# VH-VL binders against q9ybr6: the designs that were tried, part 20

Target 1, 148 residues: q9ybr6
Amino acid sequence: MSGSVLDEEAEKLMDYDYLLEKLYKKVPPKSGTSEYRIPEPQIIRIGSQTVIRNFREIAQALKRDPKLVARYLQKELATAASYEEESGQLILNVKVSRKVVNQFLQLFMKTYVRCPTCGSIDTKLLRQERAYMLKCEACGAEQPVKPI

## First folded at step 4 (VH-VL)

Design c04 (framework fv_prolgolimab)
Fold by ESMFold2-Fast, scan of step 4:
Structure c04 (fold): chain C 148 residues (1-148), chain A 120 residues (1-120), chain B 106 residues (1-106)
Amino acid sequence: as target 1 above (148 residues)
Amino acid sequence: QVQLVQSGGGLVQPGGSLRLSCAASGFTFSSYAMSWVRQVPGKGLEWVSAISGSGGYTYYADSVKGRFAISRVNAKNTMYLQMNSLRAEDTAVYYCAKDWDTAFVYFDYWGQGTLVTVSS
Amino acid sequence: QPVLTQPLSVSVALGQTARITCGGNNIGSDNVHWYQQKPGQAPVLVIYDDSNRPSGIPERFSGSNSGNTATLTISRAQAGDEADYYCQVWDSDTYVFGTGTKLTVL
């Protein structure tokens, strides 16, 4: 595919996600289902770079260090990432859609945040040598998770 | 030009093992998720396994979980499928496929396929 | 994990419009992709993200997706369109393919 075709695809994906977000705000999910939501990534494209403007807010919602989430995205997207502490933005040296960013943030949440035993997001990620241990503050479960 | 070249198919006895290879060229291999998709002759497509660009995430169809292992060596631009405890039901043409992105969405390029026959 | 149901076969007369459906519970909330497979060949992507065409796919191919049904539409059918067609989605931890439809051009 050419770069122009990829640009058109990304714009269409963003437009679709935007429409879903508007519909979702109009008709919120059923109140009987409790799901923790992270903020939608606010993406700006500059040449071959993707800038996530609200990255700090996303990391705070995930209850993880922004640099840890940035390192995760850097590895999964096979690109260089730069977290700007002053602005709270993440710069990725790759052209990537909001849908793909959202997919990896959900995978991060499932793998490194949400307790697999009780579903709580009230957890801590503890560094042990080259591995991580996920500790749930709600149910007390502890288990190793794959390295970032 | 994107190319995916497969090797490693053949005839194997039930309970045996076989390793498939998929050599990639024409794109930055580590930036894209890769999958194995199989097809029993005359039947439909069945996804088998997927691996993210970094290798950090792997997924398996329930039918192969615990028996198959997907891996990739990004320095060699090659993906593998290690198939153990093979069953007659695993007989199929196996395709390697490149995802459009580094995550899991759809396949924009496919390898030529390689036949795996599990028979006594 | 959705199950994607397609008709086993669809016939279309040369020059007419073929419609191949892909049924799934609330599939309109997913992004649906379509592949064409000719005998002895690997599949080829013909539609992605419901309605977009890859470079090289003729404008006769179009897609839609709403509610419980996604549809691949092939207008002005040609002999060369005869093939098996598969829909596909990604759901959480799996790629799900449709059951496949054989398109015959009469």
Scores: ipSAE 0.006, ipTM 0.545, lowest interface PAE 12.2, mean pLDDT 84

Design u01 (framework fv_patecibart)
Fold by ESMFold2-Fast, scan of step 4:
Structure u01 (fold): chain C 148 residues (1-148), chain A 121 residues (1-121), chain B 107 residues (1-107)
Amino acid sequence: as target 1 above (148 residues)
Amino acid sequence: QVTLKESGPTLVKPTQTLTLTCTFSGFSLSTSGVGVAWIRQPPGKALEWLAHIYWNDDKRYYPALKNRLTITKDTSKNQVVLTMTNMDPVDTATYYCAHRDYEYYYGMDVWGQGTLVTVSS
Amino acid sequence: EIVLTQSPDFQSVTPKEKVTITCRASQSIGSYIHWYQQKPDQYPKLLIKYASQSFSGVPSRFSGSGSGTDFTLTINSLEAEDAATYYCHQSSSLPRTFGQGTKVEIK
């Protein structure tokens, strides 16, 4: 049933939740009058893996390539990830809670989707060599964002 | 409890179109990640995967049979339908539908009882 | 397509003996191999999923092992009720494929 390995994984999962809470409180989101909602992640756990079943729908709501969003999550969680093109699911080789997944998706939206000038989500992410440029289709603003 | 059951004609003439219906309970094809597969087995021969469909209407077919196969779902009726055109005696087989989910690493955990389809004049 | 080759095609085994069935994939499939048992005139039943994980309700005498291209299903001590054809199946790549089957009979 349980062993030291399962206990260590539970502690790791709690650490991710704790770190995200600290990060979010340290750099709280600026208040806005309108909120865009993405679908709530539908999560199942299988052994040491976390599967986001509706990942393709989430990426579509973010208006970004599923593989880009997957790469972001892979780097932030420091784990291997596999995007299943057939089923649209994302398989993460780590135990992580829905709360943690949702918080990273919100951070992705804030950093790589929402225009910091006008708040619009109608934006495009353009790759320029080793950098990403966020271009707003609503206000025309362009600005560099951190590489994924 | 997950259950699936196949239905359709047991006899088909050469060149006709076969239509099989899989009716299921205990899960919904509106649930993300869930799918249904069709598999066949000619008498005394090995199992052969034909097609599968997922909750988001993503469809996959065995390449050599792709131009003959169509898989559809009716989520409200809990049904998946497979059609196969231009039937030939070599297509005589028991046809199964089965539940698919990454919860079982895409192994098919629950199968229908199967329906024997004989193609003969 | 990924070809799965089972060995042996057939074996006749005395009760209580150990049975070993192998499945070789033409390409690496990680651990995405599953084993099914099919008794005469019955539908296939999942025995082992993801190379080595027992499916619910399956007797402990059944076990699976392997990764990559070489996989084994073991029946530690054969019972009369285990007379069946066993199939390996991969879920790594399209199209999904099955092995040719191994028939196990009681002596």
Scores: ipSAE 0.199, ipTM 0.713, lowest interface PAE 5.2, mean pLDDT 88

Design u02 (framework fv_patecibart)
Fold by ESMFold2-Fast, scan of step 4:
Structure u02 (fold): chain C 148 residues (1-148), chain A 121 residues (1-121), chain B 107 residues (1-107)
Amino acid sequence: as target 1 above (148 residues)
Amino acid sequence: QVTLKESGPTLVKPTQTLTLTCTFSGFSLSTSGVGVAWIRQPPGKALEWLAHIYSSGDKRYYPALKNRLTITKDTSKNQVVLTMTNMDPVDTATYYCAHRDSEYYYGMDVWGQGTLVTVSS
Amino acid sequence: EIVLTQSPDFQSVTPKEKVTITCRASQSIGSYIHWYQQKPDQYPKLLIKYASQSFSGVPSRFSGSGSGTDFTLTINSLEAEDAATYYCHQSSSLPRTFGQGTKVEIK
C-alpha cells in the first residue's frame, strides 16, 4: 500500500488547490452583489476516469460553449478530456473530486462570465488574437481576460 | 418549447399597486444566463422595457420607474412577479413577460401573449 | 438613455415590393440591435438579433444590416402576412430601449 484512498485523494486535491490558488491570484475576482447559480457536477468514476454526467447543462448555465469549458478544465487539471456531444457528458482522464471540479467551474464563472464592473452574468467572450475580450451586455463594459 | 403567460388584474384604480405574475415552462430560472423581462405597450404606442431578472437573482429596472418597480422570481414555481406601485391612468398598457436565453440573449426571443391592464376610477 | 429613431413611421407597399426600415441610434451601439415584428392584436416576435442574425424559423426574405448608429431591416419581397409594425431594440446600454415603430401596410 502506498497509502490509503483518503491520503491519495488528499495529495491530488492539494496539488489542484495549489494550482487553483495560483490561477486565482493572477486574476482576482471582483466583489459583486449577485451570486451565480450553476448545477452541481454529477460525477461518476470509471476506472481512472472522471465523468461529469450533466456537463452540457453546466455549460449552458455558464452561457458558454461546452467545448470551451472542457478546454478550460483540461488545461487546469493537466489532463485529456473528451466531450461527448450525443450524451452531453465530459470524460476527464484523471481522478478528481466533485469539490475540485466545482471550484474550477466557479473560477471559470468569475474569470470568463461575471462582469467585474456590475456583477452581471449577461456577458459574451470575443476572441481577439491571443486574448478574450469580456463584453457585458447589461452595462456595456469591455475588458480583456486571460486566454484559455 | 418555451412558453410564458401573464396573469393579474385587468382593472386597477389610481394609486393602487399592480401585481403581475409570469408563469413559464420549457426552461428554468435555476440555469445561469437565462432571464425574464417585463415590457409594456400603451394603446397605440411603442414598446417600453420595464425590468428584467436573471437566474442569479440580479435585477435591472428602467431608471425613471425604478422607485415604483419590484421584480422577483420563484424558481420552484417557474414564476416571475412584477409589482408596480402608485398606478396612474398613464400606466394603462398591455404588459408582457418575455424569455431571454443565453443563445438568444441579445434580444427577447419568446414573449407571452400579454395582459391588458386598464387604470381607471 | 439611448434613443432609437425609426424611418419611416408609416409605409404602404405593393405586394412583392422591397421594404427598407431604418433605425438610427443617438450614440454608437455596435451591433446590439434587434428587430421585432408585431401584427395587429398580437404579441411581438423576434425577427433579427444582433443586427444581422436571423432568428430560427424566420423567412429568408427578412434581413438586417448595419453597425454603430445606422441599422436597416429589409424585406426583399413583401408578402401579405408581413403587414405589421416593426420595432428596433438596443441591448448595448441600460435602460434597454425600443424605437417608435414603423407600420407596414399592403396596398
Scores: ipSAE 0.000, ipTM 0.498, lowest interface PAE 13.0, mean pLDDT 82

Design u03 (framework fv_patecibart)
Fold by ESMFold2-Fast, scan of step 4:
Structure u03 (fold): chain C 148 residues (1-148), chain A 121 residues (1-121), chain B 107 residues (1-107)
Amino acid sequence: as target 1 above (148 residues)
Amino acid sequence: QVTLKESGPTLVKPTQTLTLTCTFSGFSLSTSGVGVAWIRQPPGKALEWLAHIYSSGDKRYYPALKNRLTITKDTSKNQVVLTMTNMDPVDTATYYCAHRDSEYYYGMDVWGQGTLVTVSS
Amino acid sequence: EIVLTQSPDFQSVTPKEKVTITCRASQSIGSYIHWYQQKPDQYPKLLIKYASQSFSGVPSRFSGSGSGTDFTLTINSLEAEDAATYYCHQSSSRPLTFGQGTKVEIK
């Protein structure tokens, strides 16, 4: 078609099949555990951008810095992201569905929030050497996790 | 409840263009991640995916047939149209349209009844 | 493209017996395999998604398992209404592909 090679490549990266393949390779289909409820992402589409209107509320429910959660989504979706401090919105430079966003947020919670020992979400993420340390405030367990 | 129904000619001559319309209800192609696929099945043979279109307008085609296939949507009419050029007797098949949800990508969860298209002189 | 090979091509089975159908992928596809049932002169119906998750309204006698390259559909106790051709389908890579089908007949 009339689009450039780079535009066609970017379209492939925004492809729903590609995004879901990345997501489901990381989240087993049988992920049936009692899950903490995260607010549903409120999505507005503006051209090729996806805006999460209630991003601040989601980050607060995860008990993590909005910029950390934004950086995680930016890397997982292979796109640029901008967190707007004033409005609490996250702007993603990619077309992505509410359901796909929610799945990555659930994966973030499983990896960087929930204690694997006791299931508590009352945890801290601390930088230690070349890794993050997930420290549970409820049971005291400590576990290294990959840096974002 | 999601329903889809295929319509179009049941007999096509070699070299002609086939146009099939999928009319659906129970979902909207304005919903992010939702799409419609076209699949065909020659008599007595396996299923073959042809194309799909998403609410975003993003389109994907079976690579070997891409130069013959065009998929379009009319969101206001709840219709998806597949056009296939230069029909040949080997293209004789039952053609199906089906609903896809990008959250699962579990294939096509709801299918139309199918329409048999015979290509002969 | 990813080739899906089903085994066996055909089974004739007595009612109440267990039926096992296998699907082998030419390369690893994780759990991106789905199973369809197609009765004579009917459209395909989804039975199992993502290797092991039952679709709504599907009888409990149907189950799926496997990951990577080897996948299995099991019918725990065959009923007369289960006479059909069963297809596996992968959504891991485009083009989307289907197995050749396994025909199950009642003895």
Scores: ipSAE 0.000, ipTM 0.484, lowest interface PAE 17.3, mean pLDDT 81

Design u04 (framework fv_patecibart)
Fold by ESMFold2-Fast, scan of step 4:
Structure u04 (fold): chain C 148 residues (1-148), chain A 121 residues (1-121), chain B 107 residues (1-107)
Amino acid sequence: as target 1 above (148 residues)
Amino acid sequence: QVTLKESGPTLVKPTQTLTLTCTFSGFSLSTSGVGVAWIRQPPGKALEWLAHIYSSGDKRYYPALKNRLTITKDTSKNQVVLTMTNMDPVDTATYYCAHRDSEWYYGMDVWGQGTLVTVSS
Amino acid sequence: EIVLTQSPDFQSVTPKEKVTITCRASQSIGSYIHWYQQKPDQYPKLLIKYASQSFSGVPSRFSGSGSGTDFTLTINSLEAEDAATYYCHQSSSLPRTFGQGTKVEIK
């Protein structure tokens, strides 16, 4: 009986409309405008998988470890993710559009990269015990953010 | 409109280094998601991919030739340069550069006219 | 590396007839196949991307189909200007590879 509920939840995770609704609860459509540009995700669909071919380039632009960004996307999309170090690709076990991927990457930048005080992207994400601390190198502000 | 044009020597002696320049217009290698590839075609034979460079600066080379190939870009001049060392008569081919957008999705959508490079003494 | 094998190597066709060219991959490549046209003494031009999507400006008589390992390029009604060598190309994995080519000429 519980198997049917889990199957329905898995099917919802493959649904573009479901993922888009989840994203819009966190980020209103008009709040995603940023002056700093990250590379546009280059997406390929293979069966039920989504491959982000330029994932290493995206993580480099975000100035964060690719594995950290991958873990974030894995949790937000509620799916398994595999980062391939040789190719720099991220494989997501879910069908998701470039638009949805880009919106989650923008949310990552807003939460874990951009200083809320001065807007600078020149920041460090430091692990301190059970918390992440976002430290701005431009203005010196520090704020705790939730662990990924 | 995207255009590309190859330039360089038409004759190269065995053991010399070949340097080819791709000059392009209609796009910038400062723009995310774009790249330039080099492909060659020996007379009467199939196309062979050699290398590509992305706007990020990431590079990929054909594995069997990687120790002979160098690809670089000059964003301010709208140029991509391919260097190939230790040329041999079997490297005689028409060399093309091509535009790539959304890597792996579109393939190589716009090509230059090609430049024939003959390797002989 | 992925080997692409085209068939036939050569085809002589009367104008207005249908032409079919096949491309077989040595392993599954999904839909990551592209088709190019190369006329004599000219550079290759993209016709079909991602197995079945027509590239901008390509005449409607060209179409592509297939997935996995078997792919087909079709010219519905051959015109004189279509005399060329046609190549398939895979973008599934590095190194990128091309088929050996299929030469189509007018009878």
Scores: ipSAE 0.000, ipTM 0.478, lowest interface PAE 17.0, mean pLDDT 81

Design u05 (framework fv_patecibart)
Fold by ESMFold2-Fast, scan of step 4:
Structure u05 (fold): chain C 148 residues (1-148), chain A 121 residues (1-121), chain B 107 residues (1-107)
Amino acid sequence: as target 1 above (148 residues)
Amino acid sequence: QVTLKESGPTLVKPTQTLTLTCTFSGFSLSTSGVGVAWIRQPPGKALEWLAHIYSSGDKRYYPALKNRLTITKDTSKNQVVLTMTNMDPVDTATYYCAHRDSEFYYGMDVWGQGTLVTVSS
Amino acid sequence: EIVLTQSPDFQSVTPKEKVTITCRASQSIGSYIHWYQQKPDQYPKLLIKYASQSFSGVPSRFSGSGSGTDFTLTINSLEAEDAATYYCHQSSSLPRTFGQGTKVEIK
């Protein structure tokens, strides 16, 4: 009916391609499901925004502060993000698919949650001055990780 | 025991500003996971969501009415206030405030009794 | 915005008969649907939350089902006190929207 509908579809495709390319630069996609499962992101589109409805549940499964996970996604997607304390949902000011969101969450888990020594997800992320220290509660290993 | 009650004028003239107060008990708007919504219902018509305020202070408005609506809270008084500018006879409706449940999904579980606001000259 | 379409608009039902009300969403809303009962000159009361979870104090004759775009509210055996308008409401997307309502009358 309106030309703006076609413009909006074209913009959506461009955003998707950009995010997918950015993700591939960081982590080549892999198949297989032999790992601890994070809840599947429940994605709802509102205009140009992407809402992750179950974000608090995802952060709880990762055992990390929702605001930390939100900051990570904001930085990786190069967009503004708002975490709604009351609803537990995350609003991203970008068009992004569930697949792309899930891949970044898996990368977060690999980098900031999973122990590289024993593979356990029972870890703590401790802030020390300008660095994070990943401490495994299962094996006791401690390792510095890149600041978010 | 959650209760909410709307108060404000029952008659408003066209072009005037409407101010409605929701006074509640049985919960605190300083508690994470709670919120208060305003909904209206014109006579014989469907329910229409107007605005929502979260315990964090974040606000959401119905887009078509956003430039006419203001929602605020006073946590110490257990009150949420809705202001709507430039009233028109089409805005005649019963106005409700409602408690949102503490789940992700914004189901409004307890409603006030409603207050009928008539807009006429 | 997400449009919710209810069917039927009106139903006149004999006591103890089964009542089925449907709500269709213009796009997928997962399980983010809630059902309200509104009796004449009264405020709406929550019956079912998140598609299928009964709200506390609601009689067991009320049940909800569905996911995605198609949702159903069922009253297994209609009682006189159930004469009301029933509304579906979605919390999946802003703005929050309601269906147009289904009026149930006792025959």
Scores: ipSAE 0.000, ipTM 0.481, lowest interface PAE 16.5, mean pLDDT 81

Design u06 (framework fv_patecibart)
Fold by ESMFold2-Fast, scan of step 4:
Structure u06 (fold): chain C 148 residues (1-148), chain A 121 residues (1-121), chain B 107 residues (1-107)
Amino acid sequence: as target 1 above (148 residues)
Amino acid sequence: QVTLKESGPTLVKPTQTLTLTCTFSGFSLSTSGVGVAWIRQPPGKALEWLAHIYSSGDKRYYPALKNRLTITKDTSKNQVVLTMTNMDPVDTATYYCAHRDSEWYYGMDVWGQGTLVTVSS
Amino acid sequence: EIVLTQSPDFQSVTPKEKVTITCRASQSIGSYIHWYQQKPDQYPKLLIKYASQSFSGVPSRFSGSGSGTDFTLTINSLEAEDAATYYCHQSSSRPLTFGQGTKVEIK
């Protein structure tokens, strides 16, 4: 390795603050609990890595491919991520809190799962060429959403 | 279980087009997050990634060869086809297709046995 | 493109001894490195994925470590069936690239 431990910790703190700013810019703080609740992330720390032990369970609750959710987190956290098929866990190459992980998962749910017309989570995300279409099975609404 | 097998001509003349077919079982390209890659290995040399296609239909090509490569899929037949134009003797290699279980970041976990393609006049 | 440089190019090793193969990336790739074993006249087989995770059915003597730019594949006690060429592979950035390979032979 190169660099000092103190330099690495300073870089991680700056990254964490950046991630919080990015999150709050996209999703304004609000009071109240979402009616539909995803499982709480079960986090363990291994060195500079954050491991989400129950990631497959979370993706199943979101009704989305674990690898799609992993890629979303990789992009939002600006870090490398590895999804393990056997264990169902996600390894993130950054130190982040359970709260930050949960907030990005809630943003994913709002953007790629919940119908903006009726609020239903019974939706499908369909790839059409280079775009994603969010189709609601409850009300029939279809909305284009930003590619991940 | 996942299996893949390459098929196509074993001898190609310079300037001709090569068409290789990968036939697979144990997975479907209608399943989200799944893909198939093509990799080649010239005799005695390292592995070289050429292209891959995802269940979504999204395609990626090695930039230096992009203008010569086309990858397509037929989901109902469990087949992926690679076409490479303007073949040259330097393209002589064993060509492999391989299963990918991720659109972006996963390595190739199950490989076909490979097919040697010789480019000679 | 991300260049992967392996060292050494070649090793001749006595059975039961430890083998260490390194792979250096020209830029940071996190943990998106995978290791393949290719025996003579055979197709490559995945050994280690995501730097340190053993693929199903791979003997415990194989292990991987590292993050960022420097990665290591270790064979703790070499067996005769381990004579092969070993390749590292990065999936962090396109184009996907492989190292040049390390050939391991038995003395």
Scores: ipSAE 0.000, ipTM 0.486, lowest interface PAE 15.0, mean pLDDT 82

Design u07 (framework fv_patecibart)
Fold by ESMFold2-Fast, scan of step 4:
Structure u07 (fold): chain C 148 residues (1-148), chain A 121 residues (1-121), chain B 107 residues (1-107)
Amino acid sequence: as target 1 above (148 residues)
Amino acid sequence: QVTLKESGPTLVKPTQTLTLTCTFSGFSLSTSGVGVAWIRQPPGKALEWLAHIYSSGDKRYYPALKNRLTITKDTSKNQVVLTMTNMDPVDTATYYCAHRDSEFYYGMDVWGQGTLVTVSS
Amino acid sequence: EIVLTQSPDFQSVTPKEKVTITCRASQSIGSYIHWYQQKPDQYPKLLIKYASQSFSGVPSRFSGSGSGTDFTLTINSLEAEDAATYYCHQSSSRPLTFGQGTKVEIK
């Protein structure tokens, strides 16, 4: 399982971090209470299915594997989901609104990305036996979180 | 109906740059989820994916060749252009462009006729 | 990169016989496999998408199956017009890759 799909995701995340670094050099971010924002989901309805067209971009902004985020949505919505690696789209076999999708993505960020101690999104999700540990790279805090 | 056609030089000298144009009809690169790919096939060998571009402007390249490849689009002209630098005799192949629909089809469903590019001195 | 290995490389078949072509992926690719037919001096044509879905206008004698790492293209009753090289193609991971091809000819 440590093959080319994970290597490709690492490359995509590296490209995204590089772009963020360029932006920070040109337009320094405010050091205040500015909230980190993820891209707005681009939803296409097809019959009983909901397609998130920009899902890969959203997962990159969350700094998590698209398949992990897909599994989270699949469980929360109690439906089947198909992540299309090449197109970067997620197909959900359920009718859901953009608002509902966005609410679950925000909840994912709060639970599995943002450090509850310092608010940083520079975190890593580690699987230890049957538990997930959220480790903050900014402040070093480690928090157990519910498995996906 | 969706149609694509490749155009460009049929003979290229070693170290030169190849520029190929794909002109298409029956779809728009302003349509969400649509893209165009470039594939090549050396004589008697298998198909090899080179690059693709989406309507969003997102681009992907074959990693081993990405420093030699550039893909661009002109949505108003219905054209996609592939540029490949530092051509070598090993790059002799038939070059194809193909329509890619990333919604339900997620495959290269309609192909151009191909153009044979020979690299020799 | 994901390597696709086809078997057999070559097959000479009597008309009306069943033809089976296998494609093995070096790692799991779900159902993100597609099958193309290429006749001599022609461009490839899509036959089957997503392992088992027939493309529009493709004769019913062509079918696909499989998931994960092992996939099969079947021609239930070979016709003379089916003499061609068949390629499998994965869209699960970049770089997009193709199998080496299976050449089918009439005996």
Scores: ipSAE 0.000, ipTM 0.493, lowest interface PAE 16.6, mean pLDDT 81

Design u08 (framework fv_patecibart)
Fold by ESMFold2-Fast, scan of step 4:
Structure u08 (fold): chain C 148 residues (1-148), chain A 121 residues (1-121), chain B 107 residues (1-107)
Amino acid sequence: as target 1 above (148 residues)
Amino acid sequence: QVTLKESGPTLVKPTQTLTLTCTFSGFSLSTSGVGVAWIRQPPGKALEWLAHIYSSGDKRYYPALKNRLTITKDTSKNQVVLTMTNMDPVDTATYYCAHRDSEYYYGMDVWGQGTLVTVSS
Amino acid sequence: EIVLTQSPDFQSVTPKEKVTITCRASQSIGSYIHWYQQKPDQYPKLLIKYASQSFSGVPSRFSGSGSGTDFTLTINSLEAEDAATYYCHQSSSWPRTFGQGTKVEIK
């Protein structure tokens, strides 16, 4: 799907009910019971934009490149995102709540960070042709994951 | 599997420009999330981060030395080059290049053996 | 920039004794502290990541603890091969900085 900002699908992402439905289809209600915790997103709203002030800190806790996490959020929210290197903040061109942002970040951690075999967060994400490989530094397991 | 090796002059005169090359194998700078850092250590002193560059072309420099440092990559040759201008005797140090997976990955998992650069007339 | 201060600067220790090295940050850095071991005439090797997580292949006698501004590296029973300089390193903010180092020698 090549959804753009002007596509009907992208416009529906402005609806919080749509975003919550999407999240609950992908992430069960118990997803927040994970033992490892990332920093709470510090959100400010500017018109139609959502700014995550502590985005660099969140990406560091996830042990992933901020630009990779930004691309994931951009794709899931079907919106443009801009990562500011100097300030460490992420600007999303969509209205979303802290709760919704946190739920997507938890889904990112489950899919691209946490080892499904041993539960460790000490993993690497390696690009291999058409897929990403999640390699666990703790148990050595390798798991293909969907490209971002 | 990953290896890195530094090369360049071992003696540099004051005010000259230093050019160091890091040649590596076992990874590609076309791979998302990988990068190379340059770190130096003056004799008997602490480690000092100089610069790093990622596969995306993103790069950062130590602020106090930013005006003197340039880092570039040649993905086809598996090389990263560090250039430092206006060398001074206090820049005498062992210079290392090191492999990283991401700018926000906690450590440098594989290091080169280092190359000692002496700055004297 | 964030300044990391290690203590002690130097420690001469009897084999099998416990060694404690501290690293203090000039401002809070959460758990973004990492520890390296550098043996004479060798490049540094990563021991502990994110304050308390052992890097692959590191002996269990090495452990790390702490959060915020005060961090500790512990060697529970010093072996002869542990004679080295130990450095803490922060990844919390740019520029990345290292402590001044702690040299550990065997008596």
Scores: ipSAE 0.000, ipTM 0.484, lowest interface PAE 12.7, mean pLDDT 81

